# Designs tried in a protein design chat: VH-VL binders against Prefoldin subunit 4 (PFD4). Part 34

Target 1, 129 residues: Prefoldin subunit 4 (PFD4), of Arabidopsis thaliana (Mouse-ear cress) (q9m4b5)
Amino acid sequence: MQQQGSKSGSEMEVTWEDQQNINIFSRLNNRVHDLDDDIKSAKEKCENLEDAGNELILADEEMVRFQIGEVFAHVPRDDVETKIEEMKEATCKSLEKLEQEKESIVTQMAALKKVLYAKFKDSINLEED
Below, E stands for the ipSAE of ESMFold2; O stands for the ipSAE of OpenDDE; V2 stands for 0.75 times the mean of E and O plus 0.25 times the DockQ between their complexes.

## First folded at step 17 (VH-VL; framework fv_ifinatamab)

Design w6 (from v4 with light chain S91N; at its last look DockQ between E and O 0.70; V2 from the best seeds 0.66)
Fold by ESMFold2, look of step 17:
Structure w6 (fold): chain C 129 residues (1-129), chain A 120 residues (1-120), chain B 106 residues (1-106)
Amino acid sequence: as target 1 above (129 residues)
Amino acid sequence: QVQLVQSGAEVKKPGSSVKVSCKASGGTFSWYVMHWVRQAPGQGLEWMGYIIPMWGRAKYNEKFKGRVTITADESTSTAYMELSSLRSEDTAVYYCARESGDSYGAFDYWGQGTLVTVSS
Amino acid sequence: EIVLTQSPATLSLSPGERATLSCRASSSVNYMHWYQQKPGQAPRPLIYDASNRATGIPARFSGSGSGTDFTLTISSLEPEDFAVYYCQQYNKWPPTFGQGTKVEIK
């Protein structure tokens, strides 16, 4: 004999669809963490490039030593200035893409939160600690 | 050990072009500036230009008036120098030379040289 | 551009003698590099940044100088030291070489 109502069991049971939504939310949350790290790294890189460019403006030397990979090169100042500006532009574009991806993922997570909280109420916590 | 191995000797007609290769081994090709230097028979050394492979950036001796093109292929660790509109005075041995990371503009490894003869 | 003038053009000496090779720059430079070249061979690095020996270069080779006047010294010539020697700079654009000093057996 059945002692419990089907409405209560339906509210607490995790279906295949529910499992998929929970898994998707978890993966998106991990991706946001990764994106935050990448965004922080990109911002630090842009600041470091700005600092390097400012140091170069203060130098009056025609030739400078500049690190390429793990090796120093003896390079004309104007070539280094051009390269620093190119790297700043590339980093800015990369940062823009990362921020756009994060915005998209946060929107998707908000939609999933709405669905999962509507079904599971207080039995699930999708908020960051 | 670091080695720079160049392509073989060439005999060319005036007005044609030549492309010399320089394959690097024993180090990280993309991190080092690669220079090209030539030496006409009985003469001294003449700098032609360089490439920074990681940047894809080349810079040239203006004396050649845009006749020289220096490129690099990171996947094969090979630098190339192409000299166009060849003249008899372009007859020379052409060297690739790697810029030292431990100096102010010295070249620490040299290829064996490629003789290019421009015969009228 | 910086013109490097080497003297003498030819230095005729016997094994065991001291060789002194001069390189003068048309304007002041901080660093000078030296190469040895034998017939049919690529230049061989000897000295970089005025006074530092390149890898594998014996102690009889030394470099000195500053400003416009730089010297390569071979303290006691060996048979393998008879060659052409070039100085080179690149602390000012563009890189340039001296015209060479031929060290030949007397």
Scores: ipSAE 0.579, ipTM 0.822, lowest interface PAE 1.1, mean pLDDT 89
Fold by OpenDDE, look of step 17:
Structure w6 (fold): chain C 129 residues (1-129), chain A 120 residues (1-120), chain B 106 residues (1-106)
Amino acid sequence: as target 1 above (129 residues)
Amino acid sequence: QVQLVQSGAEVKKPGSSVKVSCKASGGTFSWYVMHWVRQAPGQGLEWMGYIIPMWGRAKYNEKFKGRVTITADESTSTAYMELSSLRSEDTAVYYCARESGDSYGAFDYWGQGTLVTVSS
Amino acid sequence: EIVLTQSPATLSLSPGERATLSCRASSSVNYMHWYQQKPGQAPRPLIYDASNRATGIPARFSGSGSGTDFTLTISSLEPEDFAVYYCQQYNKWPPTFGQGTKVEIK
């Protein structure tokens, strides 16, 4: 008489709180993806500005052709240099803020993961593929 | 077509200030460097300064020793030139002129000019 | 600053004659422009970057030169060409103008 141990799969009841945590995690995860894109874009802009600055430094001209909006202008090099530096500073500050936000969100997500995995164990997957 | 329209003639006393306006139409005001040039009666052209509206940055001829202030209002597409501590020698026609980037610093459009007369 | 010296100060010619105007820079410049000004009017662009005619400028106007020496040529003067001509540089800061050449009717 092989007692087939009835694996009573205790269907863990999902509480309202559990559902809220899952929803919050999902929102945060989406935000992280958005932030990743924004961070990438900001980094690229920063790099481009740096390159532009370097190119300008190498230029032996007192006056340079520089794009303002959709039009090229004939502008003193020093004015362009100053503008590029200002733009770079602003972009870098923005980048820092984005990275900080991401870090904060990742921390929150980690906390939620702990809670959710503690309850649901292998029945939930919160890992990104 | 781009048009620059300046404010009317001014008569000022020595030591006073004058502010001349230049309204641009027919293009994106913010993208073009706006210059100011003056011409005394029977004399040549003298560059005074410029502004890059989008940047809010102005630069001046040092000959004016800080008496010139150039500003721009992007909302109205208007540039301004203010000259302080006026002297009789400042009697001139003042022009705004837009720079064409494709022409390497040439001024492709000019206002009609504003006569400023400084007399006691 | 770059000083631009124009010569002659006055050029008296008859319609149909050739006009040659000179502009000499105190130092080498890359961007020289020419303007025409008639009495009571604002200057108008004539030549860009030494040799390029501005929009609407007749073919009788031509520019040449490099370095420190630039020339504006009017191949055959028309009555409407009698005016003052200015050269202008914006290669070096600040932008500067020549003192002008007056082309007048003989």
Scores: ipSAE 0.719, ipTM 0.890, lowest interface PAE 0.7, mean pLDDT 94
ESMFold2 (binder alone), look of step 17: mean pLDDT 92; pTM 0.940

## First folded at step 19 (VH-VL; framework fv_ifinatamab)

Design y1 (from v4 with heavy chain M54F; at its last look DockQ between E and O 0.74; V2 from the best seeds 0.60)
Fold by ESMFold2, look of step 19:
Structure y1 (fold): chain C 129 residues (1-129), chain A 120 residues (1-120), chain B 106 residues (1-106)
Amino acid sequence: as target 1 above (129 residues)
Amino acid sequence: QVQLVQSGAEVKKPGSSVKVSCKASGGTFSWYVMHWVRQAPGQGLEWMGYIIPFWGRAKYNEKFKGRVTITADESTSTAYMELSSLRSEDTAVYYCARESGDSYGAFDYWGQGTLVTVSS
Amino acid sequence: EIVLTQSPATLSLSPGERATLSCRASSSVNYMHWYQQKPGQAPRPLIYDASNRATGIPARFSGSGSGTDFTLTISSLEPEDFAVYYCQQYSKWPPTFGQGTKVEIK
């Protein structure tokens, strides 16, 4: 076996399994940060679509000007309302998936922290600032 | 700069269908609402329906009772209008017309028109 | 839907005269658009949003009005102005056109 490692503390050797757990934790931590960015973006989009929908029902006009790309279309209010609801539904589904993935990953990271701290005590720091 | 070029004149028998094309150049085809308007000989203008190519959504004048279908192909910048179950009363010039992106529902560019003659 | 009634049906005038074309809506609309159509040609945009001249339209054409009453004025008719004129609205769905006013040489 050509597993080689060095450490200080109560255990003098870091095993291959220990190194793999540390690597997995680091990978998961990076994914959580990416997910946080994606979740923030999805929440903002959902809020913006909600606000747009509320403004639309208050407009009181049958026809509205709706921006499509860089120009405006003169469109029945009902069609715009339908389009906004479609976009809200898609965003909510995306947000739900992102939050589910984050929950799963945070749970895995907590389990890894427990295992690694139990073996290495204060020889390792897995906490974010 | 912006041009709408329609397919050529057609002669059809009652009960058949016709599909007229409208190829746009200039501008961004997918962002503009494209309308279809017809004009029977000696008559005024009659709105038939529109499509929003970016949304893939069309709406129609209920007068046609589902006989009209409007589609768009973004890759070729072409809109199509198909009118089925043709009658002699459908003899007309058919125009595509682009909705202005800077007004409240004006049509700023028109195709040259396509004469469809339904003869029995 | 909004019915647009144009009057007169025919306006017989000589070059140099003022033409006044009326378009009356069956209920209030916010904006009216106008088109010129010559025999064998597609309609040409003239006026949009009640009073704005379309690109390339000479200053002798002007639009005015609000609510249910709209007017197209040609201050001094030129030979190329003898045509049919249509008003159009899309303030309410669906878009509708008036029946046209033919401006012809007396």
Scores: ipSAE 0.526, ipTM 0.798, lowest interface PAE 1.3, mean pLDDT 89
Fold by OpenDDE, look of step 19:
Structure y1 (fold): chain C 129 residues (1-129), chain A 120 residues (1-120), chain B 106 residues (1-106)
Amino acid sequence: as target 1 above (129 residues)
Amino acid sequence: QVQLVQSGAEVKKPGSSVKVSCKASGGTFSWYVMHWVRQAPGQGLEWMGYIIPFWGRAKYNEKFKGRVTITADESTSTAYMELSSLRSEDTAVYYCARESGDSYGAFDYWGQGTLVTVSS
Amino acid sequence: EIVLTQSPATLSLSPGERATLSCRASSSVNYMHWYQQKPGQAPRPLIYDASNRATGIPARFSGSGSGTDFTLTISSLEPEDFAVYYCQQYSKWPPTFGQGTKVEIK
């Protein structure tokens, strides 16, 4: 008569605090996805500005056609160069801020993961596929 | 229809300053380069400088040796030209002119002109 | 800077006659524009980029040229065409105007 030991799986009660942590994690995770999109966009813009700058450097023309808002203007090359550099600097700074925010959020998420996995172990999955 | 309306005639003493305004209507002010051109009595046209309102950047004819300041107020769609240290030879009609976005440096719209008379 | 020289300084003609105005640049330019100015009025655009008539400009006005030599032609002068005509370049910094040609009635 082999006594089948009833593995009483202690159903860990989810506390209000646990639920809050899960909710925060979810919000942070969503924000990371948004930041990834923003970072990608900012990188693309930076690259485009760099390419534009390089193209301008190679141009032999003193006056260039450049888009201002929705209109093309005929402007001196040096003014365009200066503007491109300003735009590049601004874009790069923005990108840095986005990356810093992402890093901060990722760190927070890691901390939450530790807490949640410590409690729920294999009953919770916080990993992205 | 695009219109440029300039401020009225000015009479100034030598050494003083004058500020002429140019209000634009009928288009997006910020996207177009605004130029200033003057014409002395019986003389030709002389380019003074421009401003790109969207960039807040102005550039000038070096002939005026820093006496010219061009500014723009996007909220009122108004460009300004200030000329300091006025001389008798600065007596002229001053025009604002918008650069066409499609005509590679042509000025498609002009203000009516502002007469500035410099006399002792 | 690019110097634009217009010739002749004065052109005296009668209504119905052909007017030919010259603008010569001190060096090659890519874009040349023409303006008409009547007494007491602001200049108005006439020709863009050597040969394109501005909006509302009659067909009797035409432009041609490239490099350093540009021409404005009025095929048959109308009374309202008696004015001063300026050429302008903005291919090189700074933008510059010709000294003007006065078309006057003979």
Scores: ipSAE 0.591, ipTM 0.821, lowest interface PAE 0.8, mean pLDDT 93
ESMFold2 (binder alone), look of step 19: mean pLDDT 92; pTM 0.943

Design y2 (from v4 with heavy chain M54Y; at its last look DockQ between E and O 0.76; V2 from the best seeds 0.68)
Fold by ESMFold2, look of step 19:
Structure y2 (fold): chain C 129 residues (1-129), chain A 120 residues (1-120), chain B 106 residues (1-106)
Amino acid sequence: as target 1 above (129 residues)
Amino acid sequence: QVQLVQSGAEVKKPGSSVKVSCKASGGTFSWYVMHWVRQAPGQGLEWMGYIIPYWGRAKYNEKFKGRVTITADESTSTAYMELSSLRSEDTAVYYCARESGDSYGAFDYWGQGTLVTVSS
Amino acid sequence: EIVLTQSPATLSLSPGERATLSCRASSSVNYMHWYQQKPGQAPRPLIYDASNRATGIPARFSGSGSGTDFTLTISSLEPEDFAVYYCQQYSKWPPTFGQGTKVEIK
């Protein structure tokens, strides 16, 4: 049995299963937007950490002032170098996980696009500008 | 106001260990480096080591490395210094001291001190 | 490690006199800090970064110097200024203190 969702302007019978697929696609699309924001932030953080590390390599002082939270600490340069590398590794690992999740979601969305466009053609728009 | 309150005086036998606590109030405990400094009776100040609670990283004066362990508990805003294999020359007042965020390595707040006496 | 040598070891003066305390580093340092300590008390911060007075420190306390030679001056001694004074550096690892100068009443 086909379960129809009827509102103004409906030209095609929409089953309950079809509505669930549309809802899933919308949820995945929202998640991709969130992931894009998170990925951009992680990439920017990784670039900033690399820049900070490069600046530190060029410095010749044994002790440096380094911001910890909202407070500056007077820290051995070697310890700051180690901490920056630790943060870079953690950020790169997190970025890898985010990109893998995005790839999985995009694959799922592509599969849903095939099914929904095959059935509804130009009566549905799953694209973004 | 920032305050550092240390645990009470201790009397220890040679070869044992002591663990002194330093509870911070005011400020954000995790962001400040916490140092430990000792002072033997009638003598000057001797730096022992520090902890950066935010990083979970401690470093030690080479003189004490191997005998001193400095830790921090962010949930209670408390730093600890443990000195092992105690000797009579370890008899001293032990201070915790917070590193200033507005200077190049000065200590702006000090605990009241903890007297550790090592005697048989 | 940087050795800080304070002189004189003891400075015997009367209230109202000028006290001049010296701290010499074994090699050049960028920043020197000073503390005051009275019997039975923790050190009190006095001067940060060679010349900056800590909060609540009266103007009669001043610091100067650079490189290896640093000076703490008390322009006119008050009764509460008779104490032991320590210099401290952390321009180089590890932090170190001078051995102290005792300022005592003559």
Scores: ipSAE 0.577, ipTM 0.828, lowest interface PAE 1.2, mean pLDDT 89
Fold by OpenDDE, look of step 19:
Structure y2 (fold): chain C 129 residues (1-129), chain A 120 residues (1-120), chain B 106 residues (1-106)
Amino acid sequence: as target 1 above (129 residues)
Amino acid sequence: QVQLVQSGAEVKKPGSSVKVSCKASGGTFSWYVMHWVRQAPGQGLEWMGYIIPYWGRAKYNEKFKGRVTITADESTSTAYMELSSLRSEDTAVYYCARESGDSYGAFDYWGQGTLVTVSS
Amino acid sequence: EIVLTQSPATLSLSPGERATLSCRASSSVNYMHWYQQKPGQAPRPLIYDASNRATGIPARFSGSGSGTDFTLTISSLEPEDFAVYYCQQYSKWPPTFGQGTKVEIK
């Protein structure tokens, strides 16, 4: 009489709350990816504006050729300088906000990870490859 | 083809204000610098100011000591020049003129002009 | 402000003759433009950046110069060329115009 030990693999019942946490984590994770792209873009823009500003400083002309939209314009240097500074300020502020949001989300994700790993252990993988 | 169409002739009294419009067609209005130039009867051309609609920024000839206001409505592709505290010396044809962007500050498109007569 | 002085004030010539118009700047400029204005009409661009003909401008029109001295030349005057010509600088703030040269029929 071989007692087939019924390995009742306790199928960890996923509760509604668990599912919500997983869903939230997924949403947050997606948002982080979006934010990463936005942050990258904003950083690049900031760098470009800084470079443009530096180039303008090196220019000796009172009037400069500057791209407005998709067209080049002949614009006074001081106006361009002012505009670049404004753009830089706006971009930097935007960047800061994006970074703050990311930090907040990452913190939330970390908390969720703790909860989910505590329950599901090796049965769940929340790590990005 | 780019066209600039200005508002009609105006007769004004001294001390009053006049607002001239310039509607642009062809191209993206917001990207082009719009200038205003006036010409008194039998006289030369005098630059008054410009606006960069995309930036919402205008700059003026200091000679007018704050009497000139240049605005732009991007929704209608229309630039405006308002001149206040009108004097007889302000009697002139007023032109809007646009830069093309590739001519290093040349005004390549002009409105037909608006005669403003200031008479008591 | 850059003052542009055009000379002569009036140039009386016959069709077929060569016209030479001068524009002198009070200081060196990088960008000089020329406009033609006929009676009752708005100015039209003629020459960009000292020597580049605007679109549709006949080959008889030419520009030259640098620094403070610029010249507009009409190699052979046509009847439609009798007009007022203005030089304009926009290398220094603010943009300024010359007082104009009237080319009239002799």
Scores: ipSAE 0.725, ipTM 0.898, lowest interface PAE 0.6, mean pLDDT 94
ESMFold2 (binder alone), look of step 19: mean pLDDT 92; pTM 0.944

Design y3 (from w1 with light chain Y31W R53K; at its last look DockQ between E and O 0.75; V2 from the best seeds 0.68)
Fold by OpenDDE, look of step 19:
Structure y3 (fold): chain C 129 residues (1-129), chain A 120 residues (1-120), chain B 106 residues (1-106)
Amino acid sequence: as target 1 above (129 residues)
Amino acid sequence: QVQLVQSGAEVKKPGSSVKVSCKASGGKFSWYVMHWVRQAPGQGLEWMGYIIPMWGRAKYNEKFKGRVTITADESTSTAYMELSSLRSEDTAVYYCARESGDSYGAFDYWGQGTLVTVSS
Amino acid sequence: EIVLTQSPATLSLSPGERATLSCRASSSVNWMHWYQQKPGQAPRPLIYDASNKATGIPARFSGSGSGTDFTLTISSLEPEDFAVYYCQQYSKWPPTFGQGTKVEIK
C-alpha cells in the first residue's frame, strides 16, 4: 500500500500585503507608460526647438514671423532666438525630471518584482510582452 | 470688435514721470504684440517700443532707452507705457497700437491717443 | 535704422483727381505699410505689405513697390481722403515711419 503522499499543493495564500504590492506594481507600471509618452513628447519638442533654433540662425532676416499662442507675429530674430533658448532649456529640464522619475519608478518596480517572484514564482507574470 | 482704450490726458512737470494705460478688448490680449507710438504736435509718428504680453518681454527704441518702460497686465488686458525724466520735447500724443497677426508688422488697431503735456 | 523719405511733403489736389504718393527707403525693405491719419484721429491702416488693402479700404486706394521705392495711389480723390499718409517699414529693426505726406484740398 504505497501511501501516495497527497502533495497538499500548499495554495500560496495571497496576503493583503501581497495584494498591495501587486497593486502598487500595476500603478507604477501604468505610470511608466505615461512617462514614456511624456518623455517621447518632450524629446520631440526639444528636437523641434533645436531645429527651429538652427533654422533661425541660418536666417538672414532681422524680423521673423513667429507664432505667439495661436497668432503669428512679426518679431525680431534676436527675441525669437532668446525665446527658443528659454523654451529649450525649460523643455530639457522637464525631460530630465521625467527621466529621473522613470528611473526611480523602474527601480521600485524591480524591487517589487523580486519580492513578488520570490513568493509566487511562476504563478505570477510581471513582464510586459 | 477689437478696441484699445487709453487713459486720459496728462499734464506733467519736467523731470517727472507719466504712465499711460491702454486697455484692450475684443481679442486675446496675450497673443498680440502691443506697440507704443508717439506724435508731437504737428509732427510725424515715432515708434517707442513694444511688449509681447505672453512673453513678458519688451523692447525699446534706443532713443528712449533708460527712460521708457512698457509693461502688460494680462489679467486686465492692459498695457502700460511709463516715461520718466520728462522734457518739454516729450509733449505729444501717445498711442498704443496692436500689431496685426497676419500683416507682417502692420498695426491694425490703435488707441484713441493720450495727450501728455510737459510744461514748467 | 531705415530712413523713410516721403514725397511730396504736401500734395494739393481737387476731388476727383489722382494722387500719387512716394515712399523711399534708405535700404531695401520687404514689408512696407501705409497709414491714413485725419486731424484729431489716430492713424488707421491703409495698405499692408506694399499692396494689400486693409479691411474696409475703398478700391480707389492701391499700393505698389518693392525694394526701396513704394507708391500709394488714390485713383480718384474723395473729400474724406484729404489727410496725412504715412509709410512704415518693419522689415528692419527698429520699425520706422516716413515723415508723412499731407494731401490737402486745392
Scores: ipSAE 0.713, ipTM 0.888, lowest interface PAE 0.7, mean pLDDT 94
Fold by ESMFold2, look of step 19:
Structure y3 (fold): chain C 129 residues (1-129), chain A 120 residues (1-120), chain B 106 residues (1-106)
Amino acid sequence: as target 1 above (129 residues)
Amino acid sequence: QVQLVQSGAEVKKPGSSVKVSCKASGGKFSWYVMHWVRQAPGQGLEWMGYIIPMWGRAKYNEKFKGRVTITADESTSTAYMELSSLRSEDTAVYYCARESGDSYGAFDYWGQGTLVTVSS
Amino acid sequence: EIVLTQSPATLSLSPGERATLSCRASSSVNWMHWYQQKPGQAPRPLIYDASNKATGIPARFSGSGSGTDFTLTISSLEPEDFAVYYCQQYSKWPPTFGQGTKVEIK
């Protein structure tokens, strides 16, 4: 798979605009890879917080141990529930933003593919395996 | 070594307020719950409330709710307890105490205490 | 809230004797903590979670008990052990202390 762009033939010389579009595509592709890593991490965190909240609902104890930094604290269950929900909301909101950015970038890359393939046809390969 | 150093003794008039500080060193201030406990002359220990500095969240003994405010400043590793509408029965030594991370709600380090005297 | 009642209020003993201090909770608690307080000083942790000695506490101190009845034992009193002892719980909201047992020289 070609990620960076292509070389044109003599009748289809690469213009300044073409160079900018190829460069933009490359930068967007790199950003998608970074976003995939960030999205994976955020999904794991959001799911872990959901699991922790569900486990806490099942707990019968008034007081629970909860990790703050690298130390455990002995905290009322209702305060931990509130804090977990705050953390979950923040993390999942961040995840939604990351996924929205990825969708926007994929859409922009698709538009660039359309323009570049229309002009350069089989002279370039912008696809991934 | 972990150390809690409190502000100096105070003499206050009834109806005023007092703010006691507790500076922590030798540990990660924001990771530990900080409690406040007072002791009137010749009396036992009375729990007042706590703060979780990393969360910025405090909770209070219902006896004092409305008169006590507990805050923390992570940048200076300092907790504060403010008691308002002071009365003569508020005369006491006020302690900050750090909650142990290795036990179920014990206090492992205590400040030296701050004597607050409320008199006319 | 949990009321902790310590007995006796005062324990008058000589150095070398065994001291047995009691702490009774108004309802069952999972973990009991003990502190020593000497005149003019902040409380010093002795025992965590009913029986675990705090850092630097001499072997003569031990704790035991469960449910509603907890005991602090000093196997052979030293001169520095004459102080007030408090039990404390945070098994249930809010944290509470017993009223103290004063151990004094007979």
Scores: ipSAE 0.591, ipTM 0.834, lowest interface PAE 1.1, mean pLDDT 89
ESMFold2 (binder alone), look of step 19: mean pLDDT 92; pTM 0.943

